# VH-VL binders against NAD kinase (nadK), part 261

Target 1, 268 residues: NAD kinase (nadK), of Syntrophomonas wolfei subsp. wolfei (q0aze0)
Amino acid sequence: MKIILVNNRFKENTEKKAQEIAGQLSALNVEVIIDNGLDEPYAGTVDFIMVLGGDGTMLRAARRYGQRAIPVLGVNMGTVGFLSNIEINELAEYLPLILREEYSLEARMMLEVAVFQQQSLLTRVFCLNELLLRSNSPRMLSFALEISGQKLEPYRGDGLIVSTTTGSTAYSLSAGGPIADPQLDAFIVTPVASHIINKRPLVVSPEREISLHLLEEREAIIGIDGQIKMDFGAENRVLIKRAPHPLLMVNLKAKPFFTSIDRSLQRQ
Key: E = the ipSAE of ESMFold2; O = the ipSAE of OpenDDE; V2 = 0.75 times the mean of E and O plus 0.25 times the DockQ between their complexes.

## First folded at step 18 (VH-VL)

Design RR2 (from OO15 with heavy chain H102Q; framework fv_patritumab; at its last look DockQ between E and O 0.92; V2 from the best seeds 0.85)
Fold by OpenDDE, look of step 18:
Structure RR2 (fold): chain C 268 residues (1-268), chain A 121 residues (1-121), chain B 113 residues (1-113)
Amino acid sequence: as target 1 above (268 residues)
Amino acid sequence: QVQLQQWGAGLLKPSETLSLTCAVYGGSFSGYYWSWIRQPPGKGLEWIGEIYHEGDTNYNPSLKSRVTISVETSKNQFSLKLSSVTAADTAVYYCAREGLKQWTPYGMDVWGRGTLVTVSS
Amino acid sequence: DIEMTQSPDSLAVSLGERATINCRSSQSVLYRSYNKNYLAWYQQNPGQPPKLLIYWASTRESGVPDRFSGSGSGTDFTLTISSLQAEDVAVYYCQQYYTIPRTFGQGTKVEIK
């Protein structure tokens, strides 16, 4: 068995823990690769990914490895979030199950985001939570939204979020988007401070494609999962689709989503 | 390793339609743009067009009216048709893959061996 | 269209000496967000398809000898062969893949003096 440990090099506790866990796994004849984000994603084949940290680390792991159909386990290390399944102090208890591959998987839809310079592909990004288009200035942004060839009325506002159902409890929620069942595949399109007060979020079929482009010669920003930032100008276009492969999240311990979100919301 | 094999008629008369096919072996067809490039004898390279595995195409404006690129995903093949050929279309035609590094294009990293197409009366 | 212009058209260099090829694009091919120039260099031997040498202006493709290097940013790029070898006799092309259509330089023929 070969396992990737994903941690955050900027969090010393996760780095130390990754090394410790790597040692333990090695003692069990498990090959371990540590990915702290410093280097490019490991290109070799692996059987399991263990994410040490919080939601942010999981998002990064998803972007780096999510398209490889590898089970991904979130191991929380003292943070509040929705993407971890077990706590670090529980790892020893569940490690035998991991090694025996005795766990269930939950498929989570990811976004495929393609950024173009006119018709030329610049890059693709796969992400678990959302794409954000926002103004790079205090001024409102004007942009066009198209869904499967249907051109909507121009949007004016601070920006727009296209989120997965997983991402519905992230920035989309803060922007007034609906909470979605993460077991459901759908796009959530949430306006950010729209000029139209009653502009409603859209729940869109995963079979559809979403395209965005600016209607003015201004600079905007594309944000991916709150971690990647790209400049977005008048000559750029973004196309959003359902990623061809979902993230396979490992479910070792029951973590009821709706009760968890309810509790979380009450704490705010 | 990924290899491209291409084939088609190498001799045409004016006004006929050039037809070439490229097949991908040893790698994934999905996720890539696939291009056709030509090179007249003793001259430089000209990009003809490209197709994504899902069927999206981009063509060189200079050839757009005569060019059709198609894909057959089930066979890992893509094809080029160039209508109304003239002597000016005499060239070695290459199929190529636009490679990706971390899902970012970085150049045409795999090429076919080329097919000489001669247009002569 | 982005026009690519190489200089010189032909270059004769003694074995072991440096060969320098320049390439200019009519507009910038720099993607600022990634800080990557969408510029590639190819080597073509007679009767063979082009071979990718350098991508993103300055990164060597796998298997390419260290004597090959690419530099530049924006609109001006350079391919350098630090010590010309006999097997380096070929035509070299720069190519931008920043916009459609893809465009190539006219080529530079490198010969042994």
Scores: ipSAE 0.914, ipTM 0.967, lowest interface PAE 0.5, mean pLDDT 95
Fold by ESMFold2, look of step 18:
Structure RR2 (fold): chain C 268 residues (1-268), chain A 121 residues (1-121), chain B 113 residues (1-113)
Amino acid sequence: as target 1 above (268 residues)
Amino acid sequence: QVQLQQWGAGLLKPSETLSLTCAVYGGSFSGYYWSWIRQPPGKGLEWIGEIYHEGDTNYNPSLKSRVTISVETSKNQFSLKLSSVTAADTAVYYCAREGLKQWTPYGMDVWGRGTLVTVSS
Amino acid sequence: DIEMTQSPDSLAVSLGERATINCRSSQSVLYRSYNKNYLAWYQQNPGQPPKLLIYWASTRESGVPDRFSGSGSGTDFTLTISSLQAEDVAVYYCQQYYTIPRTFGQGTKVEIK
C-alpha cells in the first residue's frame, strides 16, 4: 500500500508530526510519500491520500490530486472546518479501517478552470471551492458572463464568484450566496459588489459551461480557492466546467453537515 | 508510455483531399490538445492546427479555409483533412500531443513517425 | 502571429566544443503569472520526427543529456550544447506555444567541423 501524506508546515504545528506519522505507517509496511507543498505533486500511482491540517490544506490536496479518483481523508490538527473527517488523536483508532479499506466515500464536485490568452490555453486548474474574478484596482469591472453560450446582460461591479456547493460556505457566502448542501451538484454564481447588488446569485446546472471575459481594459485577477492568483486582462478568457472527477472524500466518522454549520463557519 | 501511430494516403493528385489519421496508445486521450504539423522536403516545420478531445479546434489562419481536424473519441483517434491540395502541400505530416505538466502547456512532447504526402504536378 | 527567428542558420563546431543557438520571438512568450516562458527546443535527426529537448525555455525533458541547456526570457532565448558529441549533429528548432498559431524557428543545422 502506498499513500501520500499531505501537510502544510506553515499552517500546521510542525513537519515533525508528519514525519512521526510517516514512520508509524512505514512500520506497518505502508510506503509513504510526503507532500508538504514545496515540491511538484507526486506523479506515481498511490492508493490513498491523507491530509493533515484544515480546510486550506485539503483545498491544496484537491487541486493536486483530486482528478486521480483516489480516496482522500481529512485529518484535523486543530480547529475543525468543513472538510476534515477525524482528529489527529483518533488516527491510531481508525488506521486498521483505513488499511482494510473499510470506509465509505462521499463525492464532492470540483471545478475545471481553463484560462486562455485569446484562443491559446495558458493553464488549467482544478478547484474544490470557487473561482473568483475580481477587480485589482479601485475601479469596477465591466465583464461578460456566458452560460452555455447564452450571454447575460453585462455585469458591472467588483467581480464574480463561481463556486461549487462545497464552496457555498466560503467566499460565496460572504458575497451573499446561499449555503448549499454539499451533496448537491451545482454551480453557484454570486456577484461581488461593494454596497448594492444589482443581480441575484444564480444556481446553475453542473452540465453548463460558464465563460467570463472583460469588456474593457481593467486590472483584474482570477483567484482559485483563495490560494492561487492569476492576472486577468482584456485579452484573457476563462472557461469553467464541472471537473471530470469529483473529490472522493473518505468518511470514517459521522459528521452531520446541518448541525455543525455554525461551529464550522466560526473556524473560517 | 504514450505512442502515436499515423496513417493515410501518400500520393495525391491536385484538387484531391488529403486525409490522415492518428491513433493514441498507452495513455490518456482526454484532457489534451492534439496537433498536426507539416514539413516540406528540406524545409522547416509548419503548425497546421489542433483539436481538443471534446472537439474544439484551432487552425493556422494560413490554412483555415481548407483544413478540418476531427476526433473520434471512442477510438482515441484524431484526423486531418486538407482540401484542394496542390504541389505546395507536398510535405511530411506529423501528428503530435500538446503536452501538459501540472495541467500547463510545455510543448509537443509526443510525435508520430510522420507520413510523406506527395501531390503530383 | 509570433515570428520565431533563429541564428545562425547553420553552425559548424569541433567535437567536444560548445555550440550556441539563438532564438528570438517577435513578441514575449512569458506567462507572467506562472513566470514561465512558453518556449520549447526540439532536436530533429534526418528521417525522424522532432524530439522535445527543452521546455519552458530552460527545463530539460527526461532522458536529455545535461550537456543541453536552455536560457533566456521574454523574447531572447539560447540553446547551448556544452560539449558537442557526434550524435548531436542534427537540426534544432525553437517553438513558441504562447499563442495561436504555434510557430517554429526556421531551424539551425549543427555539424561537426
Scores: ipSAE 0.727, ipTM 0.886, lowest interface PAE 1.5, mean pLDDT 90
ESMFold2 (binder alone), look of step 18: mean pLDDT 93; pTM 0.957

Design RR20 (from OO3 with light chain T99N; framework fv_patritumab; at its last look DockQ between E and O 0.93; V2 from the best seeds 0.84)
Fold by OpenDDE, look of step 18:
Structure RR20 (fold): chain C 268 residues (1-268), chain A 121 residues (1-121), chain B 113 residues (1-113)
Amino acid sequence: as target 1 above (268 residues)
Amino acid sequence: QVQLQQWGAGLLKPSETLSLTCAVYGGSFSGYYWSWIRQPPGKGLEWIGEIYHEGDTNYNPSLKSRVTISVETSKNQFSLKLSSVTAADTAVYYCAREGLKHWTPYGMDVWGRGTLVTVSS
Amino acid sequence: DIEMTQSPDSLAVSLGERATINCRSSQSVLYRSYNKNYLAWYQQNPGQPPKLLIYWASTRESGVPDRFSGSGSGTDFTLTISSLQAEDVAVYYCQQYYNVPRTFGQGTKVEIK
C-alpha cells in the first residue's frame, strides 16, 4: 500500500504529525509520500490520500489529486470544518480499517474550470468548492452569465460564485446561497452583492455548462476555493462544467451533515 | 508512451477533398486538444486547426471556409477534411497533440510522422 | 493573429560555438496570472516532424540536452545552443500557443560553418 500524506508546511503541527504518521506507516510496510505543498503533486500511483489539517488543506489536496480517483480521508487537526471525517487522535483507532480498506466512499462533485484567452485555453483547474468572479476594485462588475447556451440578463454587482454542493457551506453560504446536500450533484450560482436586490441564487443541473465573461474593459479576478487567484479581463472567458471525476471522500466515522451544519450555524 | 499514427490519400487532383485521419495510441485521448499542422515542401509550418476531445474546434481563419476537423472518441481518432484543394495545398500534413502540464498547455509534444499530400492535375 | 518573426533565417556556426536564434511575437504571449510565456521552440530534422525542445519559453522538454536553453518574456525570446553539435543541424521554429490561431516563426536553419 502507498499513501500520500497531505499537510500544510506553514503549520508546524501538521508537519510534525505527518512525519510521525509516516514513520508509523513505514513501520507497517506502507510506503508514504508527504505532500506539504512545497513541490509539485506526486505523479506516481497511490492507493490512499490522508489529509492532515482543515478544510483548506483538503481543498488543496482535492485540486492536486482529486481527478485520480483515489480515496481521500480528511483528518482534522484542531480546526472547524466540514471536510474532515475523523480527528487526529482517532487515527490510531481507524488505521487498521484504512489498511484493510474497510471504509465507505462518498463521491463529491468537483468543478472543472477552464480559463480561456478568447478561444485559446490557458489552463484548467479542478476544484471542490467554488469559482469566484470578483471585482478588483470598489466598483461593480458587469458580466455575462450563460447557462447551456442560454444568455441571462447582464449581471451587475461585486461578483458571482459558482459552487458545488460541497462548497455550499463555504463562501456561497456567506453570500446568501442555499445550503445543499453534499450528496446531491448540482451547481449553485450565487450573486455577490448584486445591484438587483432580489437577485436569487440558482441551482443548476450538473449536466449544464456555465460560461462567464466581462462586458466591460475592466480587470477582475477569479478565485478558486479561496486559494488560487487569477486575473480576469475582457479578453478572458471562463467555462465551468462538472468535473469528469468526483472526489472520493472516505467515510470511516458517521458524520451527519445536517446535524453538523445546524450546530455550526447555531454557533454563529 | 503516446504515439500518433496518421493515414490518408497522398495524391489529389484540384478541387478534390483532402481527407486524413490520426489515431492516438498509448495514452488518453480525453482532455486534450488535437491539432493538424501542414508544411509545404521547403517551407515553414502552418497550423490548420484543432479539436477538443469533446468536439469543440478552432480553425485557422485562412483555411476556415474549407476545413473540417472531426473526432471519433470511441476510436481515439480525429480527422481532417480540406475541400477544394489546389496546388497550394501540397504539403506534409501532421497531426499533433497539444500537451498539458498540470492541465496547462505547454506545446505540441507528440507528433505524427506526417503525410505528404500532393495536389496535381 | 499573433505574428511570429525569427532572426536570422539561417545561421552558420562552427562546432562547439554558440548559436543564438531570436523570436519576436507581434503581441505579448505572457499569461501574467501564471507568469508563463506561452512560447515553444521546436527542432525539425529533414523528413521528420518537429520535436518540442523548449516550452513556456525557458523550460526544456524531457530528454533535451542541457546545451539548449530558452529565454525571454513578453514579445522577445531567444533560443541558445551553448555548444553546437553536429546533430544540432536542423531547422528551428518558435511557436506561440497563447491565442488562436497557433502561429509559428518562419524557421531558422542552423548549419555548421
Scores: ipSAE 0.915, ipTM 0.967, lowest interface PAE 0.5, mean pLDDT 95
Fold by ESMFold2, look of step 18:
Structure RR20 (fold): chain C 268 residues (1-268), chain A 121 residues (1-121), chain B 113 residues (1-113)
Amino acid sequence: as target 1 above (268 residues)
Amino acid sequence: QVQLQQWGAGLLKPSETLSLTCAVYGGSFSGYYWSWIRQPPGKGLEWIGEIYHEGDTNYNPSLKSRVTISVETSKNQFSLKLSSVTAADTAVYYCAREGLKHWTPYGMDVWGRGTLVTVSS
Amino acid sequence: DIEMTQSPDSLAVSLGERATINCRSSQSVLYRSYNKNYLAWYQQNPGQPPKLLIYWASTRESGVPDRFSGSGSGTDFTLTISSLQAEDVAVYYCQQYYNVPRTFGQGTKVEIK
């Protein structure tokens, strides 16, 4: 059995804890690869991914490994979020279940984001929470949104968020979008400080294709999960689709989403 | 390793339609752009166009009125049709993959062996 | 369209000596967000398809000898063969993949002097 441990090398000695857990797993004849973000993602076949940290570390793991259809377990290292399933001090209790594969999986939709220079692909990235288009100056943006070839009235404001349902409790929420059940597949399209009075958040079928481009020269940024930043200009276009594979989140301990909403948001 | 095998008629008369097919072996078809490139005898390389595995195309403007690239994803194949050929279309035609590293283009990393197409007269 | 211009058209170099090929694009091919130039170099031996040598202007493809190096950014690029070997006699092309249409330089024929 081969497991990837994903950690954040810059947070509260998580590297030390990752080494301790790797030692425990090795003692049980489990081969362990540590991914602290320094190297390229491990390219070989693995059976399980364990994320040591909060929602931010899970987002990186999802971007790196989410398209491989590998079970991913979130292990909380101190701050309760939306994406961890168990606490670090519970890991020893649950480890036998992990090794025997006695757990369920919850599929979480991801976004596939393709950035273009005119009609030429520049890059693809995958994300779990959201794409943010925002102004990178005091000036507001004018931009076009198309949904499956249907051109909406131009947007004018600070930007736009295209979120998964998992991302509905992240930046989309602060911008006025709804909290969505993460077991649903949908896009949530949330304007950021719109100057246009009728631009409401939209909930859109995951089968749609969403396209964005600027209508005038402005300094803009595309943000991915709050962790990747790309310059975005009038020559660029971004295309957003449901990713081919969902993130497969491991469920070992009951974590009632609806009962925990207030606590999880307040503790962030 | 990924390999490209190409085939099609190598001798045409003026006004006929050039038709070539490229099959992809030993790797994923999905997630890539697939290109056609040609090289007249003794001359340089000319990009004809590309197709994404889902069917979106980009064509060289100089050829756009005569070119169609299509994909048959179930067979891991893509095809080139070039209508109304003349002697100027005589060339070696290559298929190629636009390679990706970390989902970012890095050039054409796999090429077919080429097919010489000669247009008589 | 981004036009790619190579110089020289042909180059004769003694075995073991340095060969230098220049490539200029009519527009920048730098994707600033990734700090990567979408510029590749290919080697083509007679009767064979092109082979990718260098990508992102300066990164060697797997299996390419250390004597090949690429440099430059934006619009001006150079392929260098530090010590020419007999098997390096070929035509070399630069190519941009920043915009559509994809465009190649006209090629540089490298020969032994």
Scores: ipSAE 0.714, ipTM 0.881, lowest interface PAE 1.6, mean pLDDT 91
ESMFold2 (binder alone), look of step 18: mean pLDDT 93; pTM 0.957

Design RR3 (from OO3 with light chain T99K; framework fv_patritumab; at its last look DockQ between E and O 0.90; V2 from the best seeds 0.82)
Fold by ESMFold2, look of step 18:
Structure RR3 (fold): chain C 268 residues (1-268), chain A 121 residues (1-121), chain B 113 residues (1-113)
Amino acid sequence: as target 1 above (268 residues)
Amino acid sequence: QVQLQQWGAGLLKPSETLSLTCAVYGGSFSGYYWSWIRQPPGKGLEWIGEIYHEGDTNYNPSLKSRVTISVETSKNQFSLKLSSVTAADTAVYYCAREGLKHWTPYGMDVWGRGTLVTVSS
Amino acid sequence: DIEMTQSPDSLAVSLGERATINCRSSQSVLYRSYNKNYLAWYQQNPGQPPKLLIYWASTRESGVPDRFSGSGSGTDFTLTISSLQAEDVAVYYCQQYYKVPRTFGQGTKVEIK
């Protein structure tokens, strides 16, 4: 059995704990690959991914490994978020179940984001929470949104968020979007500081294609999960679709979404 | 290892339609742009166009009115049609994959062997 | 359209000597967000399709000998063969994939002197 152990190299407690857990797993004849964010993603086949840390570490793991259809377990190390399933002090208790594969999986929709120079592909990225289009200057953006070829009236404002239901509790929420049940597959399209009062958040079928481009020359940024930044200008377009594979989150311990909302948001 | 096999008629008369097919073996068809490129004898390379596995196309503006590129995903194939050919369309025609590394374009990494198409006079 | 201009059109170099090919694009091919130039070099032997040598301006494709190197950024690029071998006699093309249409340089024929 081979496991990737994902931690954040900038947090000393996660690095020490990752080494400790790797030792425990090695004693059980489990091969461990540590991904602390420094190196390229491990390219070989693995059976399981364990994420030590908060939602940010999970987001990086999802971007790196989410399209491989590998079970991913979030292990909380002190700051409660929305993406952990068990606490670090419970790991020893649950290890036998992990090794015997006695757990269920919850699928979480991911976004596939393709960035173009006009019609030429520049890159693809995948994300768990959201794409943000925002102004990179004091001036507002004027931009176009298409949904499956249907052109909406132009937007004006600071930007736009296209999120998954998992991302509904992240930046989308701060911008006025709804909290969504992460068991739903949907896009949530949330304007940021819209100059147009009638532009409300939209909930959109995951089968749709969403396209964005600027209507005027302005400096803008595409942000991915709040962790990746790409320049975006008048010659660029972005296309957003449901990713081919969801993130497969391991469920060992029941964690009711609705009764935990206030606590999870307060501890962010 | 990804391989491209191409075929089609190699001798045409003026005004006919050039038709070539390229099949993809040993790898994924999905997720890539697939291109046609031509090279007149003794001359340089000219990009004709590309198609995404879902059907979106980009064409060289110089040929756009005459060119159609299509996919048949069930067979892992894409095709080129060029209408109203003249002697100027005599060339070796190649199919190619527009490659990706870390989800980012890096050039045409796999090429077919080429098909000489001659338009007689 | 991004026009690609190579120089020279042809080049004769003694075995074991350095060959240098220049390529200029009419517009930048640098994707600044990734700090990558969307510029490739191809080698074409007679009767064969082009073969990818260098991508992102300076990265060698798998199996390409280390005597091949690429350099440059933005609009000005160079392919260098540090010690020319007999099997390196070919036509070399630069190509940009930053914008549509994809465009190639006119080619540089490299020969043994």
Scores: ipSAE 0.665, ipTM 0.862, lowest interface PAE 1.6, mean pLDDT 90
Fold by OpenDDE, look of step 18:
Formats: sequence, structure tokens, C-alpha cells
Structure RR3 (fold): chain C 268 residues (1-268), chain A 121 residues (1-121), chain B 113 residues (1-113)
Amino acid sequence: as target 1 above (268 residues)
Amino acid sequence: QVQLQQWGAGLLKPSETLSLTCAVYGGSFSGYYWSWIRQPPGKGLEWIGEIYHEGDTNYNPSLKSRVTISVETSKNQFSLKLSSVTAADTAVYYCAREGLKHWTPYGMDVWGRGTLVTVSS
Amino acid sequence: DIEMTQSPDSLAVSLGERATINCRSSQSVLYRSYNKNYLAWYQQNPGQPPKLLIYWASTRESGVPDRFSGSGSGTDFTLTISSLQAEDVAVYYCQQYYKVPRTFGQGTKVEIK
């Protein structure tokens, strides 16, 4: 068995724990690769991914490895989030199950985001939570939204979020988007401070494609999962689709989503 | 390793339609743009067009009216048709893959061996 | 269209000496967000398809000898062969893949003096 441990090099506790866990796994004849974000994603084949940290680390792991159809386990290390399944102090208890591959998987839809310079592909990104288009200034943006060839009325506002159902409890929620069942595949399109007060979020079929482009000669920003930033101008277009592969999240411990979200909301 | 094999008629008369096919072996067809490039004898390279595995195409404006690129995903093949050929279309035609590094294009990293197409009356 | 212009058209260099080829694009091919220039260099031998040498202006493709290097940014680029070898006799092309249509330089023929 070969396992990738994903941690955050800027968090000393996760780095230390990754080394410790790597040692333990090695003692059990498990090959371990540590990915702290310093280097490029490991290109070799692996059987399992453990994410040590919080939601942010999981999002990074998803972007780096999600397209490879590898089971991914979130191991929380003292943060509050929705993407971890077990706590770090529980890892020893569940490690035998992991090694025996005795766990269930939950498929989470990811976004495929393609950024173009006119008709030329610049890059593709797969992400678990959302794409954000936002103004790079205090002024509102004007941009076009197209869904499967249907052109909506121009949007004016601070920006727009296209989120997965997983991402519904992230920035989309803060922007007034609905909470979605993570077991449901759908796009959530949430306006960010639209000048139209009653502009409602859209729940869109995963079979559709979403296209965005600016209607003015201004600079905007594309944000991916709140971690990747790209400049977005009038010559750029973004196409959003359902990723061809979902993130396979490992379920070792029951974690009821709706109970958890209810508790989380009460704490705010 | 990824290899491209291409084939088609190499001799045409004016006004006929050039037809070439490129097949991908040893790698994934999905996720890539596939291009056709030509090179007249003793001259430089001209990009004809490209097709994404899902069927989206981009053509060189200079050839757009005569060019059709199609894909057959089930066979890992894509094809080029160039209508109304003239002597000016005499060239070696290459199929190529636009490679990706972390899903970012970085150049045409795999090429077919080329097919000489001669247009003569 | 982005026009690509190479200089010189032909270059004769002694074995072991440096060969320098320039390429200019009519527009910038720099993707600022990634700080990458969408510029590639190819080597073509007679009767063979082009071979990718350099991508993103300055990164060598796998298997390419260290004597090959690419530099530049924006609109001006350079391919350098630090010590010309006999097997380096070929035509070299620069190419932008920042916009469609993809465009190539006219080529530079490198010969041994």
C-alpha cells in the first residue's frame, strides 16, 4: 500500500504529525509520500490519501489529486470544518480499517474550470468548492452569464460564485446561497452583492455548462476555493463544467451533515 | 508512450477534398486538444486547426472556409478535411497533440510522422 | 493574429561555438497570472516532424540536452545552443500558443560553419 499524507508546511503541528504518521506507516510496511505543498503533486500511483489539517488543506489536496480517483480521508487537526471525517486522535483507532480498505466512499462532485484567452485554453483547474468571479475594485462588475447556451441578462454586482454542493457551506453560504446536500450533484450560482436586490441564487443541473465573461474593459479576479487567484479581463472567458471524476471522500465515522451544519450555524 | 499514426491519400487533383486521419496510441485521448499542421516543401509550419476531444474546434482563419476537423472518440481518432484543394495546398501534413503540464498547455509534444499530400493536375 | 518573427533566417556556427536565435511576437504571450510565457521552441530535422525543445519560453522538454536554453519574456525570446554539436544542424521554430490561431516563426536554419 502507498499513501500520500497531505499537510500544510506553514502549520508546524501538521508537519510534525505528518512525519510521525509517516514513521508509523513505514513501520507497517506502507510506503508514504508527504505532500506539504512545497513541491509539485506526486505523479506516481497511490492507493490512499490522508489530509492532515482543515478544510483548506482538503481543498488543496482535492485540486492536486482529486482527478485521480483516489480515496481521500480528512483528518482534522483542531480546526472547525466540514471536510474532515475523523480527528487526529482517532487515527490510531481507524488505521487498521484503512489498511484493510474497510471503509465507505462518498463521491463529491468537483468543478472543472477552464480559463481561456479568447478561444485559446490557458489552463484547467479542478476544484471542490467554488469558482469566484469578483471585482478588483470597489466598483461593480458587469458580466455575462450563460448556462448551456442560454444567455441570461447581464449581471451587475461585486461578483458571482459557482459552487458545488460541497461548497454550498463555504463562501456561497456567506453570500446568501442555499445549503445543499453534499450527496446531490448540482451547481449553485450565487450572486455576490448584486445591484438587483432580489437576484436569486440558481441551482443548476450538473449536466449543464456555465460560461462567464466580462462586458467591460476592466480587470476582475477569478478565485478558486479561496486559494488560487487569477486575473480576469475582457479577453478572458471561463467555462465551468462538472469534473469528469468526483472526489472520493472516505467515510470511517458517521458524520451527519445536517446535524453538523445546524450546530455550526448556531455557533455563528 | 503516446504515439500518433496518420494516414490518407497523398495525391489529389485540384478541387478535390483532402482527407487525413490521425489515431492516438499509448495514451489518453480525452482532455487534449489535437491539432493539424502543414508544411509546404521547403517552407515553414502553418497551423490548420485543432479539436478538443469533446468536439470543440478552432480553425486558422486563413483556411476556415475549407477546413473541417472532426473527432471519433470511440476510436481515439481525429480527422482533417480540406476542400477545394489547389497546388498551394501541397504540403506535408502533421497531426499533433497539445501537451498539458498540470492541465496547462505547454506546446505540441507529440507529432505524427507526417503525410505528404501533393496536388497536381 | 500574433505574428512570430525569427532572426536570423540562417545561421552558420562553428562546432563548439554558441548559436543564438531570436524570436519576436507581435503581441505579448505572457500569461501574467501564472507568470508563464506561452512560447515554445521546436527542432526539425529533414524528413522528420518538429520536436519540442523548450516550452514556457525557458523550460527544457524531457530528454533535451543542457546545451539548449530558452530565455525572454513578453515579446522577445531567445533560443541558445551553448556549444553547437553536429547533431544540432536543423531548422528551429518558435511558436506561440497563447492565442488562436497558433503561429510559428518562419524558421531559422542552423548550419555548421
Scores: ipSAE 0.913, ipTM 0.966, lowest interface PAE 0.5, mean pLDDT 95
ESMFold2 (binder alone), look of step 18: mean pLDDT 94; pTM 0.958

